# Designs tried in a protein design chat: VH-VL binders against q3adg3. Part 2

Target 1, 154 residues: q3adg3
Amino acid sequence: MFILRLFSPAFGEIEADESQIFSFPEGLPGFSHLKKFLLIRHRDNSPFFFLIAIDEPEIYFILIEPSRLLADYHVELSCEQQGLLHLSEETPVLSLNIVRIPPEAKEMIINLKAPVVFNLQEKIARQIILDADYPVRYPIPLSKVKEKADAGTK
Below, E stands for the ipSAE of ESMFold2; O stands for the ipSAE of OpenDDE; V2 stands for 0.75 times the mean of E and O plus 0.25 times the DockQ between their complexes.

## First folded at step 1 (VH-VL)

Design s4 (framework fv_sonavibart)
Fold by ESMFold2-Fast, scan of step 1:
Structure s4 (fold): chain C 154 residues (1-154), chain A 123 residues (1-123), chain B 103 residues (1-103)
Amino acid sequence: as target 1 above (154 residues)
Amino acid sequence: QVQLQQSGPGLVKPSQTLSLTCAISGDSVSSNSAAWNWIRQSPSRGLEWLGRTYYESKWYNDYAESVKSRITINPDTSKNQFSLQLNSVTPEDTAVYYCAREFWSGYDAFDIWGQGTMVTVSS
Amino acid sequence: DIQMTQSPSSLSASVGDRVTITCRTSQSIDSYLNWYQQKPGKAPKLLIYAASSLQSGVPSRFSGSGSGTDFTLTISSLQPEDFATYYCQQSYTFGQGTKVEIK
């Protein structure tokens, strides 16, 4: 089937291509029973993505493309981590980080220690705990995020 | 199956330090998917979160503002447990104290709870 | 800070009744709301997380709904073991509780 239809309490009726579905062999921490997620970019050129559980669409995560905000952030995977994700040097990869935006907060909290790495070719993804000493709670002002998101087209 | 077992004194005098311990079985106190919390319950304040400890390359602690100056939550990896120390207690600290495991990724739910310890602060 | 208000504070019900408990927040919290059951002398037990996800081992007669500022816990057919106090929670703040008593 080419088109997937879901109802999400947060997003309403969603129609998406099955190719945007990723398998999470181990799920996510706290959600090990959820093995399939839909990845949607908030809008064209947005740094934000939504990761919605197919089997429980009320469960979703907000993800950000960290390179849009943090120039010095680099995701370096060990050989065993690359193996778990079926990565080769030529595999197209997307790396995103889960964010929390508490109500009334002026800051977004990014988990830089554990990016979610997507193999775009095989449609598998995992949250990987990096060897590098990155924080799990990295605050960034929402004003800075909005400024980057509202930037003109290149 | 994960279980939390609490121990500690039930009676503490005003100005002394309250010390409670929570022993973990079926999971590791240094698990990267969990935070370890202390929550208390009293008739006057209801359920009140006190703080948590968790491991991410190093140990971190978060504390509720109301107790931040008096509270310490410490993990013990060798015994697979974590403790609460609350200094300079007053009668307002009288409560049932619970330890609890928190799902880290997303919704801050407390899925496993200790049995609770009734603590009375009285002279 | 975000205030949580549960209604009613208490209710009386009979076995087989449909019971509805509401939690309202002073500000939008999307779906970051959890529900707990507490029986006398026991620790709270997680029933629902993320507003509507049923915790493993919890009977299907329990359901949660809502998003934003209005949330509901429903027990479709009350059983004798369901007489308890129910709490909503978001972040590290708990509601004041709703006591479900025997009629």
Scores: ipSAE 0.012, ipTM 0.548, lowest interface PAE 8.7, mean pLDDT 84

Design s5 (framework fv_sonavibart)
Fold by ESMFold2-Fast, scan of step 1:
Structure s5 (fold): chain C 154 residues (1-154), chain A 124 residues (1-124), chain B 103 residues (1-103)
Amino acid sequence: as target 1 above (154 residues)
Amino acid sequence: QVQLQQSGPGLVKPSQTLSLTCAISGDSVSSNSAAWNWIRQSPSRGLEWLGRTYYRSKWYNDYAESVKSRITINPDTSKNQFSLQLNSVTPEDTAVYYCARDQEYSYGLPFDYWGQGTMVTVSS
Amino acid sequence: DIQMTQSPSSLSASVGDRVTITCRTSQSISSYLAWYQQKPGKAPKLLIYAASSLQSGVPSRFSGSGSGTDFTLTISSLQPEDFATYYCQQYGTFGQGTKVEIK
């Protein structure tokens, strides 16, 4: 019932419920001091999400749902990694990957080696380095991303 | 293309303060996706990370435990550089000092660009 | 607090040889490991990050593998410019180095 109100320089005033807030026990690489993030989807059926730091709303990440772009990509977690995320067979989980879109870029760069895995039940998340040999810098043309996103809306 | 260029004294007397600067080109010292490090190398200790400074809505510093009481790393946004001050130096601080960038969106602090190095001798 | 041990401390090799250097950590670090090359009088140069990711501009003869506590750097066919000292690193800790010398 209570709505969180947050001001983000990039997104203006945001209203979100508690269920969109995730705890990051170790933060993210380079941002270990940031432990609470708000996850919002860009729009209905968009492959893009924004992850905004609650305590420093100027800090945000763009994430993508990789299964919508890459059919062969799958996230397989070790027993130790499942334990760190409090996952069981019944736990609803969301896996997203951080993207970088440099200015004037024709490509976006996806970190496929280190997805951010969200436990939707306990509201904890971690960036997990996969044992599989996925690349840290996987380029996808922006035109291809837009094409697949637009096809998904029909 | 990122380049780091160091300047500072080569000889420092025991008990004095060591001061070095690292000038940045091709990136901003206040870049939200980078951090700026000092690392030294000596025969006795090998490669040793000293600390870093970085901007994320405000400035942060991380320092190695071994030097935490004597070290300050400061950014200068107007000159696009950062500096090392190491107080109360002893002969054990004799080393080649390097500045280096780490990319925050990569893990494990990979140092992707380095300055040329400054040989610092602590001697009377 | 994590200790990093490289082996061997030095090795002698010939051009065209396959060279393998290992790095062992006292605790699991997942894949948070980088490898560097250092030539005399020069700063270290990043070769590999995230245990197995090749840095842009580094020749494909360099490769990294491993996770947890055991890691390897491999040079598939040693070239004259590869004679150098190699270091592993995670966060603020470096290994002691492995010197690759001409046989």
Scores: ipSAE 0.013, ipTM 0.592, lowest interface PAE 8.0, mean pLDDT 84

Design s6 (framework fv_sonavibart)
Fold by ESMFold2-Fast, scan of step 1:
Structure s6 (fold): chain C 154 residues (1-154), chain A 125 residues (1-125), chain B 103 residues (1-103)
Amino acid sequence: as target 1 above (154 residues)
Amino acid sequence: QVQLQQSGPGLVKPSQTLSLTCAISGDSVSDNSAAWNWIRQSPSRGLEWLGRTYYRSKWYNDYAESVKSRITINPDTSKNQFSLQLNSVTPEDTAVYYCARGPEYYYGSGEFDYWGQGTMVTVSS
Amino acid sequence: DIQMTQSPSSLSASVGDRVTITCRTSQSISSYLNWYQQKPGKAPKLLIYAASSLQSGVPSRFSGSGSGTDFTLTISSLQPEDFATYYCQQSWTFGQGTKVEIK
């Protein structure tokens, strides 16, 4: 067990093991120099995650598991995209989308066009722009997010 | 409904500092989902990104390598604006300068969705 | 840096024509490409983002396609207000522009 200690201005002192560290071979658009990120789930069964840059911990992203909120949202990757992520039929994969929550807003905005796909076995991740015609700015009421997070499975 | 309004001098002498300001309405300069950019355009170099400032827990700056040693981009939260300061200008800095809002790059490929009107800057002696 | 090459550098067209402009990148960028329109004396205006997504308020005659290294902007039926210079953009880099002028 390797324990990483990280100080984040937003989250304070963080202790994490290597299983939470992901390599981004090409970084994220606009942050190509950041190749390693820490992925933390907000709390047990929360749809929210935080992605924190290890080399610059002031930089972080809020991500959501979209299938928890949008039943018709499906991430289909091309063979090329599956190859870039080293995915096989049995590879455990997590797909999350980056969200914006403006101050005092009653809605959050989800980027459904460009999910961040995590290979949980090899610990690599990439933001993939989907071929499907999904919006890059999809608003969802915060009240609906809270309701879906609290309600359990329907 | 977001508008960017530029102000600053059109004529600057070689070796002096170029100073331009971009006033923001319809958004906050400290909007943690926005980045505030300076981009210039000249016949010889085309459209050239110079740098950005953005707020994510503290203020950050990114600068193009070609100007990194001479450039400063600063926010002013009290006036809801941001500025460009380019030191030691030469005739090669003659260009139309634009301010622009870019969303964070994880939003829609890093597009620049709102632009200022542009300021023609001539560097001559 | 990733190099962007637009072709053609200029073209002449008539109202009602189908216009196609291409942008080629020196490295694969998936779909991380945007298109802008610039009219004389004005700032560039965003038309298409993420290779194929139409910006709100932009007429449906504009469309984008492509992925990897080869990208296309299409104007299905050119209108008088479409005579302008068009630019592709990826990250911090812009193409050199394609001027669409009246025939």
Scores: ipSAE 0.007, ipTM 0.623, lowest interface PAE 8.9, mean pLDDT 85

Design s8 (framework fv_sonavibart)
Fold by ESMFold2-Fast, scan of step 1:
Structure s8 (fold): chain C 154 residues (1-154), chain A 126 residues (1-126), chain B 103 residues (1-103)
Amino acid sequence: as target 1 above (154 residues)
Amino acid sequence: QVQLQQSGPGLVKPSQTLSLTCAISGDSVSSNSAAWNWIRQSPSRGLEWLGRTYYRSEWYNDYAESVKSRITINPDTSKNQFSLQLNSVTPEDTAVYYCAREGYYYDSSGYAFDIWGQGTMVTVSS
Amino acid sequence: DIQMTQSPSSLSASVGDRVTITCRTSQSISSYLNWYQQKPGKAPKLLIYAASSLQSGVPSRFSGSGSGTDFTLTISSLQPEDFATYYCQQSLTFGQGTKVEIK
């Protein structure tokens, strides 16, 4: 196993398995020059993930598993989008959404319009703009998020 | 309520060393979610970042290439402060010097200079 | 080096006006941008971080937008206390400033 070592201003020294590295062929909006990211789950069975840019570790994103919070949220990809992600019916997929947590906020804002879809087999990921009319800024109370996360820990 | 308080001489002669300190209250100089910066402002050149120091299991420093050979930024954990030393000053180093915290904003996945010291006017003249 | 260009370098406006300041970056390796306000004799104050996020305590008349290389700061209804110089910042580089003066 190859151990990746990188220094993140937010997380300090990180040692991670190379299997946690994902290629972003188009990067992310605003960060098209960043093609490789490290995906770390906040803690075992947490709905939260950190996505850290390997080439610029000061840049990272907080992501959540939306199904842990929103039972009726569904990511439906077009045939073209499935092709871009090399998805087949048997491919293991993880879909996460970027969140913003404003300073001293009592809520977090989730981008439901543009999930980040990960092909766990080929280690390729993309942020996909869905055809469905989901909001770009969907607020969720932090107390509700904590309640749902704590239920999973029991 | 984080505050930065600066101290140091306002007048320095050419070829001497400029020494400034920045005292931190309401946060720790060894905070793992902050970096401590020196930024100067001159009427002719505007705002220039000079360097930073930060703690992530051990101390790190980054310096602007234009001053890298003359600059040292040192933390002092016992006094909760950090300092700037700039060697061999010239009249071009005349500026207002600010210390600033680079605080991490989790919702933006990046840093901003969110807390600034009051500034120290430094004149390099005979 | 990342090159930052603000426009205009200065502008005159009246209380109640909508003011827009733009910042363009060269081939930057970093894509987030911050905005600062500076009044004479004082340190800069953070207004907006990551292009569009309003700093706590900053009035809602301030807003930011943009991505990639083009960014804007907007003041929807200028107040007397808003006459100041505004700076954009990306990575470790600052723009040259835009001075907002009374008309």
Scores: ipSAE 0.000, ipTM 0.506, lowest interface PAE 14.4, mean pLDDT 82

Design s9 (framework fv_sonavibart)
Fold by ESMFold2-Fast, scan of step 1:
Structure s9 (fold): chain C 154 residues (1-154), chain A 127 residues (1-127), chain B 103 residues (1-103)
Amino acid sequence: as target 1 above (154 residues)
Amino acid sequence: QVQLQQSGPGLVKPSQTLSLTCAISGDSVSSNSAAWNWIRQSPSRGLEWLGRTYYRSKWYNDYAESVKSRITINPDTSKNQFSLQLNSVTPEDTAVYYCARGSYYDFWSGYDYMDVWGQGTMVTVSS
Amino acid sequence: DIQMTQSPSSLSASVGDRVTITCRTSQSISSYLNWYQQKPGKAPKLLIYAASSLQSGVPSRFSGSGSGTDFTLTISSLQPEDFATYYCQQGDTFGQGTKVEIK
C-alpha cells in the first residue's frame, strides 16, 4: 500500500491510495502505451468518474455510472470476457462507460457498446465490447444528467 | 470529406531509405480524434501495419516490432501531412504502401478503425 | 502476440448467395474487430467496426457478429460488386484475407 501524489493539468494536485490504481493490460484503444490509471469519483452524489493516466496525467477520460441514468442498461459478460478480467460470482465489479461532453453541446454522448469493467479486488480493468446490440454513440440530454446527479443520495 | 493523397518514389535501391508522404485534406493531422497510420501489402505477408502517429496533448508514435529499429513516422502540422521513413531497405520491403486514418468515432469512446485510406504507392526495392 | 486465422482462404459463390467468412483469434481479447473489403488495384474499404457496427454508406446486406475468439462477416445476398477480398483486423493485426470469386 502507498499514497500516490501526482499533478494533473485538469485537476491540480491529486493524492490517492493504492486501491484507486488500476492496471489496463492492453491499455485503451488509441492509448495502448498507458497501462496504469487512477480512478476517482467526481463527488459523493455524482454519477461521474475520472480515469487519469498515471504516466501522462494530462490524459484523462470521463466515465459515467450508467445504471443511474438508464434503468434498462445491463452489462452481461461472456465466460471468456469474465476470464480476461479474472471475475467470479463473488468478485466486486464496477462497470462504467466513457462519455464525451462537447464544449457547447446540450447532450452527452455515451459509449454503451463498450463499457470499462473494473475488477475491484485484483485492480485490473478492460474496455469490453458487449454482444448486446447497444449503440456506440448514445446521446443523453445534459439536463437529465444534472437532474439525476442532483437527486438525493441513495 | 476527408482525403489522403500519397507521394513518393516507386523504386528504391537496397540499403537506402524509403521516404513516403501522405497529404491530408478535410481534417487536421493534429486532430485529437484521429491517428495516422502506415500499412503495407505484399503477396507474401498480406496486410501489415507498420506504425502510427497521433496528437493527444503531445505527439505519440507506435511502431510494429518487425520494423521498429528502422522506421520513423513524422507529422508536419504546417503542411498538414505525415511521412514514413524506412531505413536500410531490402527486397523484402517491396510492397504497396498505404496511409490511413485511424478514427475514434468519438475521441472518448475508445473505438479505433481505419476509415479513410490513401490510394497506395507501389514500392519496389531492387538494384 | 495475438494471431488471427481467417477462413476460408477463398470461396466461389453466385449472385444472390449468402456468404459467411470467419475470423478466429488465438486469444480471447477485446472484441475490437473490424472488416474491410478490397477490390483489385484499390485500397481496402472499411465495412464493419467493433465486430458488428456498420460503417456509414455500407449496404445493409453486410453484417458482422461474434465475440471472444470467433467472429463472422456475413453477406446476406451477394451482389456483382461484392466479388472482392475481405480482411479482418484487430488492433495492429490483419487476417490473411478471403477471396470471394464468381462461381
Scores: ipSAE 0.015, ipTM 0.581, lowest interface PAE 7.2, mean pLDDT 83

## First folded at step 2 (VH-VL; framework fv_sonavibart)

Design v1 (at its last look DockQ between E and O 0.04; V2 from the best seeds 0.00; counts 0 for: pae E 14.5 > 2, placed apart)
Fold by OpenDDE, look of step 2:
Structure v1 (fold): chain C 154 residues (1-154), chain A 121 residues (1-121), chain B 103 residues (1-103)
Amino acid sequence: as target 1 above (154 residues)
Amino acid sequence: QVQLQQSGPGLVKPSQTLSLTCAISGDSVSSNSAAWNWIRQSPSRGLEWLGRTYYRSKWYNDYAESVKSRITINPDTSKNQFSLQLNSVTPEDTAVYYCARDLYGDYFDYWGQGTMVTVSS
Amino acid sequence: DIQMTQSPSSLSASVGDRVTITCRTSQSISSYLNWYQQKPGKAPKLLIYAASSLQSGVPSRFSGSGSGTDFTLTISSLQPEDFATYYCQQYDTFGQGTKVEIK
């Protein structure tokens, strides 16, 4: 079994298997040169994830499962977008959103307009700009998020 | 420019230990992004990965199950090289042995020149 | 354990021909599939990484494609220097190789 080991200044030593490694053919906005990322869940059943650049482990993003917070948020991809991700009806897909959590902030900001979509079968992912009218900046109180995260760990 | 230079004997008797060294230039054996591998090639077994050594705040070794009980790969930071030791060799261990660098555990981008090792009485 | 199977094991082609080599893997992971070229007496040379990314310095006539468990290396127009054995690789496993010979 393949095991990836890397050291991240923020996370220390990380051990991961191939199931957690995703290719980003186009990288991410502002980081187009970064093509491979490690996806790890914050805690068991936590809605939070970390997306860590394998080539530059000091770079990471915080992602969240929007379905855990927003019942009415739905990611609909066009046929073209589905093609870019090699998606079929049977393809297991994970959709996460980048969040910004400023230090000492009382709220986090979620990008709902551009989720990161993961093909869990082929381990390909892309940030997709949705056609739907979702906000790029959606504030959520941290108290609400913490409650959800704690509930999930029980 | 990364270069790998191999050295070691090309003839080993059965039950003895195969020993090879790979000298690194243009990179560090303790690089946080690289791993240093031994791969062998034979007509019967094709290209076969044997193992790697790498540094990620501490040293790690991964070995192929087929040789795990007999293999040791050691880094030498002072000489910026790494070695292969394969114990109790048999004629089945006859092959061309390569050292190679993998980057981020993905692909092997730099290779040594190869060393033909024959196990014979 | 990952199993990798290349097809064909060997093929004969002429200069200028389009050559296609297939690699099947037991794992449906497209992001870690790589291709190598090996000439006699030489170490393998990386050609393609991540299934379709061309390694620096490799001619554009080489391309990689595929998804799931099936991958393809294509040489659009075979050159004299391209007669060699080609290998696919995923993680620590290599294919058995495809020898491209002169027709």
Scores: ipSAE 0.573, ipTM 0.852, lowest interface PAE 0.9, mean pLDDT 93
Fold by ESMFold2, look of step 2:
Structure v1 (fold): chain C 154 residues (1-154), chain A 121 residues (1-121), chain B 103 residues (1-103)
Amino acid sequence: as target 1 above (154 residues)
Amino acid sequence: QVQLQQSGPGLVKPSQTLSLTCAISGDSVSSNSAAWNWIRQSPSRGLEWLGRTYYRSKWYNDYAESVKSRITINPDTSKNQFSLQLNSVTPEDTAVYYCARDLYGDYFDYWGQGTMVTVSS
Amino acid sequence: DIQMTQSPSSLSASVGDRVTITCRTSQSISSYLNWYQQKPGKAPKLLIYAASSLQSGVPSRFSGSGSGTDFTLTISSLQPEDFATYYCQQYDTFGQGTKVEIK
């Protein structure tokens, strides 16, 4: 078992295994030097994930799994994009979207235009700009996310 | 593409259990992107969401507070359908009952044809 | 709980008219107000989701707008098949309906 131990100012001490570590060959926009991230789920029934830079753990991103909240959102990748992620029809994939919560807001802002797509087999990931006409800034009430998570926990 | 076909009795006696079934074509009851809902409509209450069942690595149910103590919604993966059971019905439960799919927990894009249920002695 | 009020409860209009229906919610909603059309004896049909997004297969004469607590469904040129009852919805709550009748 390969356990990663990491201290993040936002999360404190974190223990994780190798299945949670992803390589980002091109990093993320504005953070191209950060090549390895730890992906952790907030809770079993939470749509939230945290993506924590291993080399600079004070840097992290909040991600959301949109499937429970956004009924008609679909991630369709071009042939080139699938190649960059080493995807085939049978490759297990996870698609998450970066969110931010503006100060004192009751909403979060989802970047629907550019999901982060994870190849769960090879443990590589990339932020992908979709061809579809999705907004870069899509507001969603925090109360909707909390209600869905609470209702599903039982 | 997706079709929902309802079945079940239209007359139920007070204090008994209302039971309805919704058969799904063109999608799976265990789809990771969908949830399967029951909604009823009456002149006095209008459209009223009752609950849903859905699969996200395990089965979940959400029920409206107004019926939470009396309602059960069950999937049947072998028949690709889901059911409604509403216990201890009264004449106030008289309504047209609809099954409906929501995609990603937001809006109801496919509906069954409706089943008129009358609760009467 | 979210409370929803539609206005008007009923209206009469002619083919070709521009029809406007409003929905007021008790809480600010950013993207989760939806509109449905229902004809007698039929189930509701989704028209608009997330306030202004047109469902696939819905004619372009239907449009939605609004934000915060005030939302509007507009039919730019009413057609004979548009005489129906219209509902707004968010979460597990529906408005009381607006019946559009032929004049």
Scores: ipSAE 0.006, ipTM 0.503, lowest interface PAE 14.5, mean pLDDT 83
ESMFold2 (binder alone), look of step 2: mean pLDDT 91; pTM 0.939

Design v2 (at its last look DockQ between E and O 0.05; V2 from the best seeds 0.00; counts 0 for: pae O 6.1 > 2, placed apart)
Fold by ESMFold2, look of step 2:
Structure v2 (fold): chain C 154 residues (1-154), chain A 121 residues (1-121), chain B 103 residues (1-103)
Amino acid sequence: as target 1 above (154 residues)
Amino acid sequence: QVQLQQSGPGLVKPSQTLSLTCAISGDSVSSNSAAWNWIRQSPSRGLEWLGRTYYRSKWYNDYAESVKSRITINPDTSKNQFSLQLNSVTPEDTAVYYCARDLYGDYFDYWGQGTMVTVSS
Amino acid sequence: DIQMTQSPSSLSASVGDRVTITCRTSQSIRSYLNWYQQKPGKAPKLLIYAASSLQSGVPSRFSGSGSGTDFTLTISSLQPEDFATYYCQQSYTFGQGTKVEIK
């Protein structure tokens, strides 16, 4: 386990350990050359994460844990997709979805079609296009995100 | 809501530089998730991606290998537009040129109206 | 890079026909495979994204399927406004197009 120190214009100085580094064998669409990313949770108990390219830290993605907002959303991987991620029955897995917030937006846009799936044991990850007919660009009102956070407090 | 409006000359002589502009409304050229593309179409080659520009804390460009030595794509944040400059054109560069938006490399959702560019003496 | 070949390059069909267009890739892809319609003098218009998802405002007679190297666009009952050229696309690569003409 090692301490990684990295500078990102969006985050400043970042200190992280080896367990937060993931290999992306195919990168991400539009950024296929970026093969290593740092995964950071936004805050304790936050549904948000940041995925920061180690080789180009100016490039990052905002991810959300959808289980905290969308009860009916299910990630089902094919046998081939499980093999690409080296998954077995006991492998610890994390599934997160890329989000964006357009300028002056009242909504955030979630990619429900293609979650980023992390093998937490082998530290590999891939964006997986699901067979199910989920939208790539699913809008959710920012007020709904606030409502879910408030309800979780009560 | 997003609209892309193209402008530029339709006739260019061989060896000169082709220059086109794409004006954006309903979005920002510096949007942190968008990429701004040029794509051309000719009867012999069909649709051909040329390159893109995008902003993630700084400006990035990606260019198709076939044109990378001759192409420049520049953003202009003050006018909310981006341009295409293709140097040393030949008749093989005759095509309809389109600008287009994508988000995270997924698909091209908005397209400009197209500009027919003819390269001839 | 990945080559994309559409079949057929052109076809003639009548209103009401079922039309099937295929797109084959030189290597298995795990990126978004998209379909566009283009009418003369107009920019391409997105029909299908991510192999099978229908874009908003596109008639339900259009459908897409496939994975890996083989993808299909189907028009269940061809309408007069569907005579056009159709393109598949993934990443920054387009197929060569399939022209659907009136018989």
Scores: ipSAE 0.466, ipTM 0.812, lowest interface PAE 3.2, mean pLDDT 88
Fold by OpenDDE, look of step 2:
Structure v2 (fold): chain C 154 residues (1-154), chain A 121 residues (1-121), chain B 103 residues (1-103)
Amino acid sequence: as target 1 above (154 residues)
Amino acid sequence: QVQLQQSGPGLVKPSQTLSLTCAISGDSVSSNSAAWNWIRQSPSRGLEWLGRTYYRSKWYNDYAESVKSRITINPDTSKNQFSLQLNSVTPEDTAVYYCARDLYGDYFDYWGQGTMVTVSS
Amino acid sequence: DIQMTQSPSSLSASVGDRVTITCRTSQSIRSYLNWYQQKPGKAPKLLIYAASSLQSGVPSRFSGSGSGTDFTLTISSLQPEDFATYYCQQSYTFGQGTKVEIK
């Protein structure tokens, strides 16, 4: 099995397997040249993920699974968007959103307008701008996330 | 402390519009952590969520499918209140109507006192 | 749409009794399961949120448990003021209620 080893200033030495590596054909906004990312769950059953650029490990994003926090948030992709990700009805998909956590803040800011959608089968992912009217900045109390993580629920 | 105070008529004729207002104190109608809801209760339908309005950089509304075509919920930032408008009412719309705050979109932690609205000719 | 089945519809109990109310959802969703108390002529009052978190000011004799599609509200020792109707709620759907009456 392929093992990836990299050093990130934020995380130190990281060891991961190929199942955690995703291709971003278009990169991410502001980082179009970065095509490979490592996806790591923060903890078991944690709604938090880290998306680390493999070619520049100092660059990373914090992602969150909003479906575990927001019952009324639904990611609906157009046919075109589904095509870009090679999605079918049977394709396992993970949808995560970029989160900003300001220092000493009580709230995190989640981008609900543009989730990162992962095709878990083909290991391809893209940030998708949804047609739905979702906010680019949605504040969520950190305590809410902690409670979800501790409860081990939904 | 958050308080919700409801006002509006308790009697509406069929085909007319039901109108209620909920005044907020102790919080803002444009709070980034709250949404403002209308919920009604009747013996036949139990507790039924009707819709909400909330601000997240801009205003949003969500409505229950059952009343979507007839309902409007509007915020008033100048008065720190929000209203319910339900058009073309029938006797089936007879219920106690509550305004309520949902915190973090998860639960309803503060409620108005309720307004009994009877639809009758 | 989420369907919620609350049971029992009513029960009779005495002061000091342990009371258990169940709420079953038609599907497992990621929204919180919450519990409310309602007395006649009053609005519902939040008791438990996120299945097991006690709302501020609520007595410790109230507790919530469960996950997935099955949830439970427990009153460890029923008090006179606890005779009321209790509702579970998830997303925008409420249970039909459980009336706790004095035996």
Scores: ipSAE 0.022, ipTM 0.624, lowest interface PAE 6.1, mean pLDDT 91
ESMFold2 (binder alone), look of step 2: mean pLDDT 91; pTM 0.937

